VH-VL binders against q8ixk2r445to577. Designs and how they scored, part 259

Target 1, 133 residues: q8ixk2r445to577
Amino acid sequence: FFGMLQNKGLTDYCFDYNPPDENQIVGHQVILYLCHGMGQNQFFEYTSQKEIRYNTHQPEGCIAVEAGMDTLIMHLCEETAPENQKFILQEDGSLFHEQSKKCVQAARKESSDSFVPLLRDCTNSDHQKWFFK
Key: E = the ipSAE of ESMFold2; O = the ipSAE of OpenDDE; V2 = 0.75 times the mean of E and O plus 0.25 times the DockQ between their complexes.

## First folded at step 10 (VH-VL)

Design s118 (framework fv_retifanlimab; at its last look DockQ between E and O 0.88; V2 from the best seeds 0.00; counts 0 for: pae E 2.9 > 2)
Fold by ESMFold2, look of step 10:
Formats: C-alpha cells, sequence, structure tokens
Structure s118 (fold): chain C 133 residues (1-133), chain A 121 residues (1-121), chain B 111 residues (1-111)
C-alpha cells in the first residue's frame, strides 16, 4: 500500500517524518501529525517485505525499532529487510512488530502536546489501528 | 445544513436481502466516517459498522461480517448498507449516522431519519 | 467488546427534579486525559440526538442543564432540573474501540 498511514482512533493523525537535514534521514523518531499530504513528510509505502518505507527521499528510509526500545526510528532500507524493520499490518488494522511481539500505538509525546507512535502490548484499542489513505 | 436522508421502509421475507441508502448533503461527504446503527422495536442501539467514503475503508462488528456489506457512491454522496440472509430478529430501524470531528476523537453528531426493515414470513 | 451497563433502567421523576444517570464500562474507555464516552437522548419515533461527547462536552445547542462527568470506567449524565421535553431514553456509547457499543439505556419518565 502507499499513502498516508493514518490512526483510526485519533482524529486525522498520520505518520510523519521530518528529519532536521534532508540528507541525514537516519536516526530520528517518527511522529504523528495532522494528515495534510503536503511535502514529502507523510508518504510511506508498505512493502511485500513487511517494511514501512519512507521512499519519497533518496536514500530510502525504513522504519525500525531498536532492541529494547519502544520508539520508531528511521534506518536505511536494506536489500533484505532486517527483523527490526518488519511490521505486519493486519486486516483488522493492527500494526504488529514481529521482533518485539508488540503493536504500534498512538501515544502523547511527553515534552509537547503532540503524538508519536510507540510499541505497546497489543490491545483492541482504535489507537492501535492504522490504515492507508 | 447537514442532512442524511434514508430510503423508505422495506418488508422482506426470511433469507432475502435488503439494501438501505443514505443520501448526505450539507458537508464534504468524503471527509467524514459514516456509521450504520440499528434498533429493534422497543430495544437498544446496535452498531453495525463504519466506512470512510474517501477510500471505502470499512470496519464491521464481527457478528455481521458475513452478512453485511457497507459501500459508498462518492459521486452521489450516498452510503449503502446491504444485509443478506435476513432473519426475523433483523427487524429493526436502520440508521446512518455521521461522525463529527473533535480534538483526537469522533462522535455521531448527525443521524438519518431511519429506515424500518420488517422481516416476516 | 466493551460492555456498557447503565443504571437505573428507569428513573421516575417530576419536572424540576435532578436526574443522575450512570454508565459503567467493562474496561477503560480513556486515552490519557480523553474519555471516549458519548451520551444520546432518544424520544419515541426519532433518531438518537447527541448530547455529550468526550464524557463532558455538550454538543451544539444542548442546554446547560445537561452535564457529563467521569473517566476510565465510571461515567455520569446529570440533568440539573428536568424540563417536560427531557422525559426520554438516554444512552451512553463508547467510541474507544470497535465494535462501538451502546448501553442498554435509562428511561427517564414522568412520575
Amino acid sequence: as target 1 above (133 residues)
Amino acid sequence: QVQLVQSGAEVKKPGASVKVSCKASGYTFTSYWMNWVRQAPGQGLEWIGVIHPSDSETWLDQKFKDRVTITVDKSTSTAYMELSSLRSEDTAVYYCTREGKYYVSYAMDYWGQGTLVTVSS
Amino acid sequence: EIVLTQSPATLSLSPGERATLSCRASQSVSFYDISYMNWFQQKPGQPPKLLIHDASNRATGVPSRFSGSGSGTDFTLTISSLEPEDFAVYFCQQSYSTPYTFGGGTKVEIK
């Protein structure tokens, strides 16, 4: 699928990636922001390798979760997707991270009145449900 | 002025199907989730499912999954709910209802007038 | 599925009296400081009408005698002084997770 990855529970919030330097896309956290579709910040592709790619930029980024962490961080995509970059977008909208066995949930960013995706124990909450728009 | 106008009452036999329409006006149809909710005579409210008209993303109560199809026609701003394999317990008023947008939440703020579907032998 | 239990089932009161309606969820319907609990009023032959969204916010045109409170699993709708038009059935409804569910209703009837 390709487009804006939207949260079911939060009114019009989407995955957003806005690195401070367009040539240094690795290592920064993915956030949630109001869906707008402007620029290149909110377009992602879900691939057959179960990657969430930020591919409107070269080199392409793939969302990852580092071992023992709960934050979604941009890494470079690789020919064969590493395990920490594999997510299952299920038919019920849950976004399951295979390596950690956890689900992506919207969460309030502590230092601001905005939201980020974080790994949490899987639940049936609409805050753990995602779809492309 | 937001309005949801539904199709007229229907009488069906068990095993048949019914398709209820809901014509929206007074707002941008493709920007708001549309729900279907039913109410048996003298009973409470039961959620059936919801669709986003922009892309037809659909979420259904599992008890209806095999019998309900929810669709939209963006060109006419009309939502449809089709219920198949009708049973007598499906006799109810069927409502369409729009979800209004609030900070980090949605709420069913406008309702159609309801469509009575009667299933009888 | 989140079960909503409303009490009492019937509340028999006179105009001018205070009505207190309870809704309890089988699990929390709150996300941080936001509670996904809504209240509806329904009169015979009419669709439900939204009264309260997000536990405590009155919908447009709803009189100030209606107020909502609560969080987590325990929610209350209060009508401070009943008017003749307030005799109806009231439903709570959660939008925290699908399937969205309604309480069984509280009928507020004239004594």
Scores: ipSAE 0.423, ipTM 0.842, lowest interface PAE 2.9, mean pLDDT 91
Fold by OpenDDE, look of step 10:
Structure s118 (fold): chain C 133 residues (1-133), chain A 121 residues (1-121), chain B 111 residues (1-111)
Amino acid sequence: as target 1 above (133 residues)
Amino acid sequence: QVQLVQSGAEVKKPGASVKVSCKASGYTFTSYWMNWVRQAPGQGLEWIGVIHPSDSETWLDQKFKDRVTITVDKSTSTAYMELSSLRSEDTAVYYCTREGKYYVSYAMDYWGQGTLVTVSS
Amino acid sequence: EIVLTQSPATLSLSPGERATLSCRASQSVSFYDISYMNWFQQKPGQPPKLLIHDASNRATGVPSRFSGSGSGTDFTLTISSLEPEDFAVYFCQQSYSTPYTFGGGTKVEIK
């Protein structure tokens, strides 16, 4: 699967990654932004290694969850996907992080009109359902 | 203005299939989710599924996952709902409904006139 | 699935009276400041008509006498002063989670 990773519940919002430097793509947080598909900042790929890859730049980035965190941070992809980079896009649309046993949920930033994907306990909310477009 | 025009009433035998159409006009067909909802005589409303016409992304109620197929024809701005292995319990008025966009949510703001599907021996 | 329970099943009132309809969800249908609850009006032989979306927003063309309120699990549709054309069945519907679900409906009938 590849393309824009869109949330079902949060209308017209997609995974969005905008590194300040195209030559330094790691270390920043993945956010949610209105789906537009421009600039390749919303293009992701779900791989057979259960990675969510940001492969519009070299070296390729893979979304990871750091210890003790609930945010999605871009790391470099590895030949063998590390445990903190493994996600399961389930049949019901939920995006499950294997290591934390939590689901990726669209969330509102504190005191902001902005949104971000965060790890939360898995529920049946459409805000935890995702699809590629 | 937005219009959803559905195909005419159907009478089917148990075990048969029915395919209801919903032609949309007055808006950009590929920009809005299209739902299917049914209502048995004198009963409440039951959601069947939804499709996004741009890429045919589809979500179905698990109750119908093995019997319902929702499709679209972008060239004619028409959505379809096909229900197979019909049972008497499938007798209902079937509606197509568009979900309008409201900031970060959707709402079924326009409805077809409904299509009565009668399943009887 | 999220179960919506509407009450009362039937509401008998006269024109000019205030109507209060309730809808209770088996779980919260709110996401921060947004409640994914909608209200529909249905008359015999017609499809449902959207009245309220996101708990408290009137749909286009809906008279001001209709208002919605609530959050979490408890929601209310209010008709401040019933008009003859308001006697119909009203359904609540949640769009918080698929499968989308509807309440059983409240029939507002003339006393």
Scores: ipSAE 0.753, ipTM 0.918, lowest interface PAE 0.7, mean pLDDT 95
ESMFold2 (binder alone), look of step 10: mean pLDDT 94; pTM 0.954

Design s119 (framework fv_retifanlimab; at its last look DockQ between E and O 0.78; V2 from the best seeds 0.00; counts 0 for: pae E 2.4 > 2)
Fold by ESMFold2, look of step 10:
Structure s119 (fold): chain C 133 residues (1-133), chain A 121 residues (1-121), chain B 111 residues (1-111)
Amino acid sequence: as target 1 above (133 residues)
Amino acid sequence: QVQLVQSGAEVKKPGASVKVSCKASGYTFTSYWMNWVRQAPGQGLEWIGVIHPSDSETWLDQKFKDRVTITVDKSTSTAYMELSSLRSEDTAVYYCTREGKYYLSYAMDYWGQGTLVTVSS
Amino acid sequence: EIVLTQSPATLSLSPGERATLSCRASQSVSFWDISYMNWFQQKPGQPPKLLIHDASNRATGVPSRFSGSGSGTDFTLTISSLEPEDFAVYFCQQSYSTPYTFGGGTKVEIK
């Protein structure tokens, strides 16, 4: 699949990657932002290795969750996908991180209108449902 | 002014199919989820599914998944719901309803007038 | 799926009286400070009309005599002083999780 990865529950929010330095794509957190489809910030590829790739730049980035963390961080893709970079998009729309046994959920930063994807225990909430558009 | 206008009543025999249309006006059709909901005579409301017209992303109640197809025609701002293998239990008023956008949520804020589908021998 | 149970099934009241309608969900429909429970009014021969979205917010044009409250699993619609046009069926509906579901309805009828 290739496109914008949208949350079912939030009103028009998509995965977005906007690193402080456009030439340094590794090590920053993926966020949720209003879906707009402009530029390269919101386009991702879901691969047969179950990676979520930011491949509009070289070298390509892959979304990962570091051990003990719940945040989605950009790493470099590898020839064989590491376990912490594998996400399963299931038929019910859940985005399952197999290594942690958790699901990606839309989360609100404090009481602000800033949102990020985080790993949480899997539920049936629409805030844990995702689709490519 | 948001308006949803549905196709007219239909009488069908068991085993047939029906396709109900819902023409939207007064808003940007491709920006809002469109639901289908039915109501059997004297009974409550039953959600069938929802489609986003921009990309045809569709979510269906599993009890209908093998008999319902929901589609859109963006050029005419029209949504369609087709129900196949009709049974007498499918006799109901079928509604289209859009999901309005509210703070961190959606709600079914505008409804079509309803389309009565009668399935009888 | 999330089952919504409305009670009572029927309220027989006179104009000017207060109506209290209950809806209980089989699991929480709240996320953050938002409860994904909506209320609809339906009169004979008409489609449902949105009254309350997200438990407590009146939809545009809905009179102030209608109010909603509750969180988690327990929700209430209150009509402070019934008008003749308020005798109808009322449905709760959750938008927390697909498939979206409706309660069985509470009929508010003239005593």
Scores: ipSAE 0.570, ipTM 0.878, lowest interface PAE 2.4, mean pLDDT 92
Fold by OpenDDE, look of step 10:
Formats: C-alpha cells, sequence, structure tokens
Structure s119 (fold): chain C 133 residues (1-133), chain A 121 residues (1-121), chain B 111 residues (1-111)
C-alpha cells in the first residue's frame, strides 16, 4: 500500500511529514494535515516488513516510536526493520504498533489547532482508523 | 443538486442474492463516503457498511462481513450493495446515503429513495 | 458497538407544544469539542432526513425551532413549538465509530 495515509475520523486529514532540511529527514515528528496530495510530504508506503516508509527522499525514512514516547518520529530505514518501526495495518483500518501494543490515533495537539498521530490504547474510534488513498 | 437514485424493488427467495444500485449525481462522486443502511418494516435503522469511491476502501458491520459486498463504478458514479444468502430477516428497505463533509466530521446528509428487498419462500 | 438509547419511545403532544427528545450513548461520542451525534427525522414512506449534525448544528434548510444539545453520552433534540409537519419519528445516530449505530427512535405523535 502506498499514497496518502488518511484518517477516517478527521475529515480529510492525512499523515504529513515536512522536514526542515531535505538532506536531513530524520528526527522530526510526523503530523496530520489536510490531504492535498501535492509534493512529497504526504506520500507514504506500507511495506512487507511492516514499515511505514517515507521513500520520496534518500536515504529513506521509516516512522518509529522512541522509548517512552507516544509520538511518531522519522528514523532511517534499516535493512531489517527494528521493532519500534513495525506497524500492522489491520483489516478494520486500525494501525497497530507492535512494540507498544497501542494504536495510532489522530489527536489534537495541545494548545493548538493542529493535529498529530499519537499512540493510544486501541479503541473502536474512527480516529484510529486509517486508509491509503 | 445532489441526488441519489436507487434501483427498483426486488423480490428474492431465501438463499438467493440481491444487488442494489445507487446512482449519484450533483457532486464529485469520488470525494465522499457512501454508506448503506437498511430498515426492516416497522423497525429501526441498521448500518451495513461504507465505501470510499476513490479507492474502494470498505468497512462493514461484522454482522454482514461474510454476506455483503459493497462496490463502486466510478465511470458511472454508481455504488452497489450485494447481499448473498438471503434470509427472511433481510427483508427491508435498503438506503444508500452520502456522508457530507464538515470540519472534522461527517454526516449522512443525502439519502436515496430506498429499495425494498423482500425475501420470501 | 456504541448503543444508543432514545427516550421516550413515544411522545404525544399537541401543535405548539415543546418537544424534548433524549438520546443516551453507551460510551462517549465526543472528541475534544466535537460531539459526533446526529439527529434524523423520518416520515412514513420516506428516507431519513438529516436535522442536526455534530450535536448542535442544524442541517441546511432545517427550521430554527429544531435545536440540538449535549456532549459525551447525553444528547437532546428540542422542538420549541411543534408544527403539524413535525409529527414523525426521530432517530439519533453516532458517527464517532464504525459500525455506525442508530437509536431506536422516538415517535412524536399528535395527542
Amino acid sequence: as target 1 above (133 residues)
Amino acid sequence: QVQLVQSGAEVKKPGASVKVSCKASGYTFTSYWMNWVRQAPGQGLEWIGVIHPSDSETWLDQKFKDRVTITVDKSTSTAYMELSSLRSEDTAVYYCTREGKYYLSYAMDYWGQGTLVTVSS
Amino acid sequence: EIVLTQSPATLSLSPGERATLSCRASQSVSFWDISYMNWFQQKPGQPPKLLIHDASNRATGVPSRFSGSGSGTDFTLTISSLEPEDFAVYFCQQSYSTPYTFGGGTKVEIK
């Protein structure tokens, strides 16, 4: 699966990644933004290694969850996907992070009008359902 | 104006299949979720499933997971719901309904006229 | 699934009277300041018509006598002064999570 990763619960919001430096793509947080399909910042790939890959830049980035965190941070992809980069896009639309055993949920950023994907306990909320468009 | 026009009434025997169509017009078909909802005579409303016409992403109620197939034809702006292994309990009016877009939410703002499906021996 | 319970099942009133309809959800259907509860009106032989979305927003063309309120698990539809055309069945519906679910309905009938 590849393309825009869109949330069902939030109308027309997609995964978005726009690093300040195109030559240094790691270390920043993935956010949610209105789906527009323009540029490279909303194109992701779900791989057979259970990665959510940002492959529009070289080297390729993979979404990871750092220890003790609930945010999605871009890391470099590795030959063998590390445990903190493994996600399961389930049939019901939920995006499950294997290591933390939590689901990716669209959430509102505190004290902001912006939104971000965060790890939360898995529920039946549409804010935890995702699909590629 | 937005319009959803459904196919005509169906009479089926138990074990048969039925396929109801819903032709959409007056809006960008591929930009809005399309739901299917049914209502048995004198009963309440029951959600069946939803499809996004752009990529055919589909979610169904678990009750219908093994018997319902929802599809779209983008070239004709038509959504379809096929229900197999029909039972008498499937007798109902079936509605297609579009989810309008609101800030951070959806709501079923337009409905088809309904299609009566009668299942009887 | 989220279960919606409407009360009363039947409401007998006269034209001009105030109607208050309740819908209770088995779990919260709110996300921050948005409540994913909708109200529909249905008349015999017709599909449901959207009245209120997101708990308190009137759909296009809906008269001002219709209003919605509530958050979390408890929601109310109010008709300030019933018109003859308002006697119908009203359903609440949550759009917080799939499967989407409807309440059992409240029939507003002429007393």
Scores: ipSAE 0.901, ipTM 0.951, lowest interface PAE 0.5, mean pLDDT 96
ESMFold2 (binder alone), look of step 10: mean pLDDT 94; pTM 0.955

Design v100 (framework fv_traxivitug; at its last look DockQ between E and O 0.42; V2 from the best seeds 0.00; counts 0 for: pae E 4.2 > 2)
Fold by OpenDDE, look of step 10:
Structure v100 (fold): chain C 133 residues (1-133), chain A 119 residues (1-119), chain B 107 residues (1-107)
Amino acid sequence: as target 1 above (133 residues)
Amino acid sequence: QVQLVESGGTLVQPGGSLRLSCAASGFTFSRYYMSWVRQAPGKGLEWVAYISSSGSTIYYVDSVRGRFTISRDNAKNSLFLQMNSLRPEDTAVYFCARGYSKGYYFDYWGQGTLVTVSS
Amino acid sequence: QSVLTQPPSVSVAPGKTARITCGGDNIGRKYVHWYQQKPGQAPILVVYYDSDRPSGIPERFSGSNSGNTATLTISRVEAGDEADYYCQVWDSSSDHVFGGGTKVTVL
């Protein structure tokens, strides 16, 4: 699966990654933004290794969850996907992080109506449902 | 110690041409989006153009498209704005600004250089 | 096509709280950034992504964004906070868009 990763509950919002350095893409947080697909900042791929890859530049980036964190951070992809980069995109649209046993949820940013993807306890909320478009 | 220094602003007649320069230091210039933002005397800020790190992506405000050209020389840590067919409404202080998060906002600005277009 | 509306001026006494609004259609669905500009100086980023603060910017500066209004709040205002403040967004149709700016006067 590849393309824009869009939330079901939060209509018209997609995964968005915009690093300040287009030649060094790691270390920053993945956010949610209105789906537009410009500049490939909203282009992602779900791989057979259970990675969510950012394929705009080489080397490729893979979304990871760092220890003790609930945010999604871009790391470099590895030949063998590390545990903190493994996600299961379920048939029902839920995006499950294997290591934390949490689900990716479209969550409100503090003091804002803007949103970010955060790890939360798994529920049946549409805000935890995702699809590629 | 990020530093941006604009130069080249001067008085020109309508229809004339001018080239602005911005000298960058204190960071890896070749890795950052850059923009020009202008401010007419006593007025607000207006984004003019931006260019990606490699120069492969460029956008302009509608009012300058076809007349202005943004470019960069990463080997010289320099940003440029070639302005042709200048109009009185182009009169402004022109700032160079470093883009952050792919240029969605600007985290560092120069002091600006004044361009005056008048007959 | 995005238009951002700011009040032309805001007056505040020292030690009090100043609030600068930035209005826009569904602006709460976009990230808003704020800049401070003093006379004859370059703009300085004071808030980004609605409510994040750059290092070196005092905690007195905070931001919020909901509905059709983003707000920059300056608590415990000091004389040095007197400046023009601009909100800014990025839009896929209009690219970078600035508000008209607000002059904050410290009484």
Scores: ipSAE 0.287, ipTM 0.812, lowest interface PAE 1.8, mean pLDDT 92
Fold by ESMFold2, look of step 10:
Structure v100 (fold): chain C 133 residues (1-133), chain A 119 residues (1-119), chain B 107 residues (1-107)
Amino acid sequence: as target 1 above (133 residues)
Amino acid sequence: QVQLVESGGTLVQPGGSLRLSCAASGFTFSRYYMSWVRQAPGKGLEWVAYISSSGSTIYYVDSVRGRFTISRDNAKNSLFLQMNSLRPEDTAVYFCARGYSKGYYFDYWGQGTLVTVSS
Amino acid sequence: QSVLTQPPSVSVAPGKTARITCGGDNIGRKYVHWYQQKPGQAPILVVYYDSDRPSGIPERFSGSNSGNTATLTISRVEAGDEADYYCQVWDSSSDHVFGGGTKVTVL
């Protein structure tokens, strides 16, 4: 799939990535922002290797979660997807991170009213449901 | 190192025209939305216009729509602002600014070029 | 149409904390970015996405954003922090909006 990865429960919010410059595409956190579809900040590809790719830059970025962490961070994609970069978008809309066995949830950023995707124990909450637009 | 160099600012009469240029280097210009931001003497910053990485999407602040035209040449790593029907209130330093992709913020700025609109 | 309101000036003694506010309708639902501009120079980004710092910006610069107010905080203020500071948002009409600017004076 390719498009904006939108949250069901937090309506009109999408995955968004906009690092400070192309020299720093790696290591920054993925955020949620109001869906607007402009400027490729919100366009991701879900691949047959279960990667979520950010394709606006070469080399391409892939979303990962580092061991013991709950934040979604941009890493370089690899020829074969590492385990920490594999996500399953399930039939019920949940986005499951295979290595941690947790689901991606829309959550509030700590010191603000803005939102980020974080890993949490899987539930049936609409805040853990995602779809491509 | 990212570098943005504006040029073309000068004194022009009201009703006149002027074309500003911004030469970009040190990054893949064609991947970035680019903006013009201006600052009147002694005043704050005002966003003027931006153009998408491909040039297909363009926005202007209301006060310049229909008078200014933003454009880019990705083969020459250049951003332009054609300013027509200039008014004294267009007097400002004009900055070229970079946003990664569309950007919600501007991470690199040029040093600006001064446009003075006066008789 | 967003309007961002900043105090025109803030005075702070060296070593103390400066707080620069940016007021806007439901600004806490938007990401706020902050720029420093010294006389005769281009602005530089000092905080983005409310509270993140670009590489090379000292940790003394921090930000928060909730309700109708975003705040840039500069702790242990130095003479070199004397500058104009602007907040900025992007809104859904694809406009970038700046606050009016705050002159920070280190006395």
Scores: ipSAE 0.244, ipTM 0.770, lowest interface PAE 4.2, mean pLDDT 88
ESMFold2 (binder alone), look of step 10: mean pLDDT 92; pTM 0.942

Design v101 (framework fv_traxivitug; at its last look DockQ between E and O 0.58; V2 from the best seeds 0.00; counts 0 for: pae O 10.2 > 2)
Fold by OpenDDE, look of step 10:
Structure v101 (fold): chain C 133 residues (1-133), chain A 119 residues (1-119), chain B 107 residues (1-107)
Amino acid sequence: as target 1 above (133 residues)
Amino acid sequence: QVQLVESGGTLVQPGGSLRLSCAASGFTFSKYYMSWVRQAPGKGLEWVAYISSSGSTIYYVDSVRGRFTISRDNAKNSLFLQMNSLRPEDTAVYFCARSYSKGYYFDYWGQGTLVTVSS
Amino acid sequence: QSVLTQPPSVSVAPGKTARITCGGDNIGRKYVHWYQQKPGQAPILVVYYDSDRPSGIPERFSGSNSGNTATLTISRVEAGDEADYYCQVWDSSSDHVFGGGTKVTVL
């Protein structure tokens, strides 16, 4: 699966990664933004290794969850996907992070009507449902 | 420390041409999007154009499209704005600004260079 | 096409709180950024992504964004805070858009 990763509950919002340095793409947080498909900021791929890859110039980035965190951060992809980079995109649209046993949810950013993907306890909320478009 | 220094602003007649330059230092220039933003005397800020790190992606504000050309020389840490068919409404201080990725916002600005278009 | 509306001016006494609004249709669904500009100087980023603050910017500067209004709040205002302030968004149709700017005067 590849393309824009869009939320079901938060209509018209997609995964968005906008690093300040397009040639050094690691270490920043993945956010949600209105789906527009411009550039590479909203282009992702779900791989057979259970990675969510950011489709940019080599080397490729993979979304990871750092210890003790509930945010999605970009790391470099590895030959063998590390545990903190493994996600299961379920048939029902839920995006499950294996290591934390949490689900990715579209959540409101503090003091804002803007949004970010955060790890939360898994529920049946449409805000935890995702699809590629 | 990030530093941006604009140059080339001067007085020109309507229909004339001018080329602005921006010298960048204090960061890896070739890895950042860059933009031009202008400010007419006593007025607000207006985005003009941005260019990707490699120069492969370029966008302009509608009012300058077809007349202005943004470019860069990464080997010289330089950003350029070629302005042709200048109009009085192009009179402004032109700022060089470093863009966050594709330019969602501007985290560093130069002091600007004044372009005056008048007969 | 995005249009951002700011009040032309805001006056505030030293030590008090200044609030600068930026109005736009459903602006709360977009990230808003704020810049400070003093006379004859380059703009400075003071808030980005609604409420994030660049390093070096005092905690007195904060941002919020909800509904149709984004707000830059300057607490414990100092004489040095007197400046023009601009809000800015990015839109896929309009690209980069600035508000008209607000002159903050410290009384």
Scores: ipSAE 0.005, ipTM 0.624, lowest interface PAE 10.2, mean pLDDT 91
Fold by ESMFold2, look of step 10:
Structure v101 (fold): chain C 133 residues (1-133), chain A 119 residues (1-119), chain B 107 residues (1-107)
Amino acid sequence: as target 1 above (133 residues)
Amino acid sequence: QVQLVESGGTLVQPGGSLRLSCAASGFTFSKYYMSWVRQAPGKGLEWVAYISSSGSTIYYVDSVRGRFTISRDNAKNSLFLQMNSLRPEDTAVYFCARSYSKGYYFDYWGQGTLVTVSS
Amino acid sequence: QSVLTQPPSVSVAPGKTARITCGGDNIGRKYVHWYQQKPGQAPILVVYYDSDRPSGIPERFSGSNSGNTATLTISRVEAGDEADYYCQVWDSSSDHVFGGGTKVTVL
């Protein structure tokens, strides 16, 4: 799939990535922002390797979760997707992170009312349901 | 070492025209959205306009729409602001500022160029 | 049509904490960015996305954003922190909007 990855429960919020500059394409957190479709911030590709790719610039970025963390961080894509970059987008819309056995949820950013995607124990919450638009 | 250098600010009469330039270096200019932001003497910051990295998308603050034209030349790493029908309220230091792709904030600013609109 | 309201000035003793507010309708739904500007100089980004710091900005600078108020907090204020501070948001309806600015005076 390709497009804007929108949350079902947090209506009109999309995955969003905008690196700080051309020298910091990776290593920063993916956020949620009101869906606007402007520029390339909110366009992602879900691949046959179970990657969520941010491929609007080179080198291509793939969403990852580092060991012991719950934040979704941009890493470089690799020829064979590493385990920490594999997500299963299930039929019910849940986005399951295989390595951690947790689901991606729209959650509040630390010290803020802003929202970010974070790993949480899997539930049936609409805040854990995602779809491409 | 990112550099943004504005030029072209001077004294002009009301109703006159002026073209500002911003020379960029130390980064890949064509990857950045560019903005003009102005600051009247003793006052706060006001965003004026931005232009997308390709130049295909342009937005203006209402007070300058129809009078100002933002443009860019990616081959020359240059940003421009053509200002027509100038008014005394356009008197300000004009900064150019950058944002990587469609960014929500300005990570680098030039030093500004002063435009004075007065008789 | 967004308006961001900042107090015109804040005075703080050295070593104490300065809090600079930025008020806006539902500002908690928007990411807020903060700039420091010293006289005769260009603004410098000190906080973005409510609470993130650019490289080189000390931990003394922190931010929060909830409800209708975003706050820039400067802990252990130093004389060199004396400057004007501006909040800023972007959204699709009003584009980039700056607050009116707050002059921080270290006394």
Scores: ipSAE 0.564, ipTM 0.879, lowest interface PAE 2.1, mean pLDDT 91
ESMFold2 (binder alone), look of step 10: mean pLDDT 92; pTM 0.937

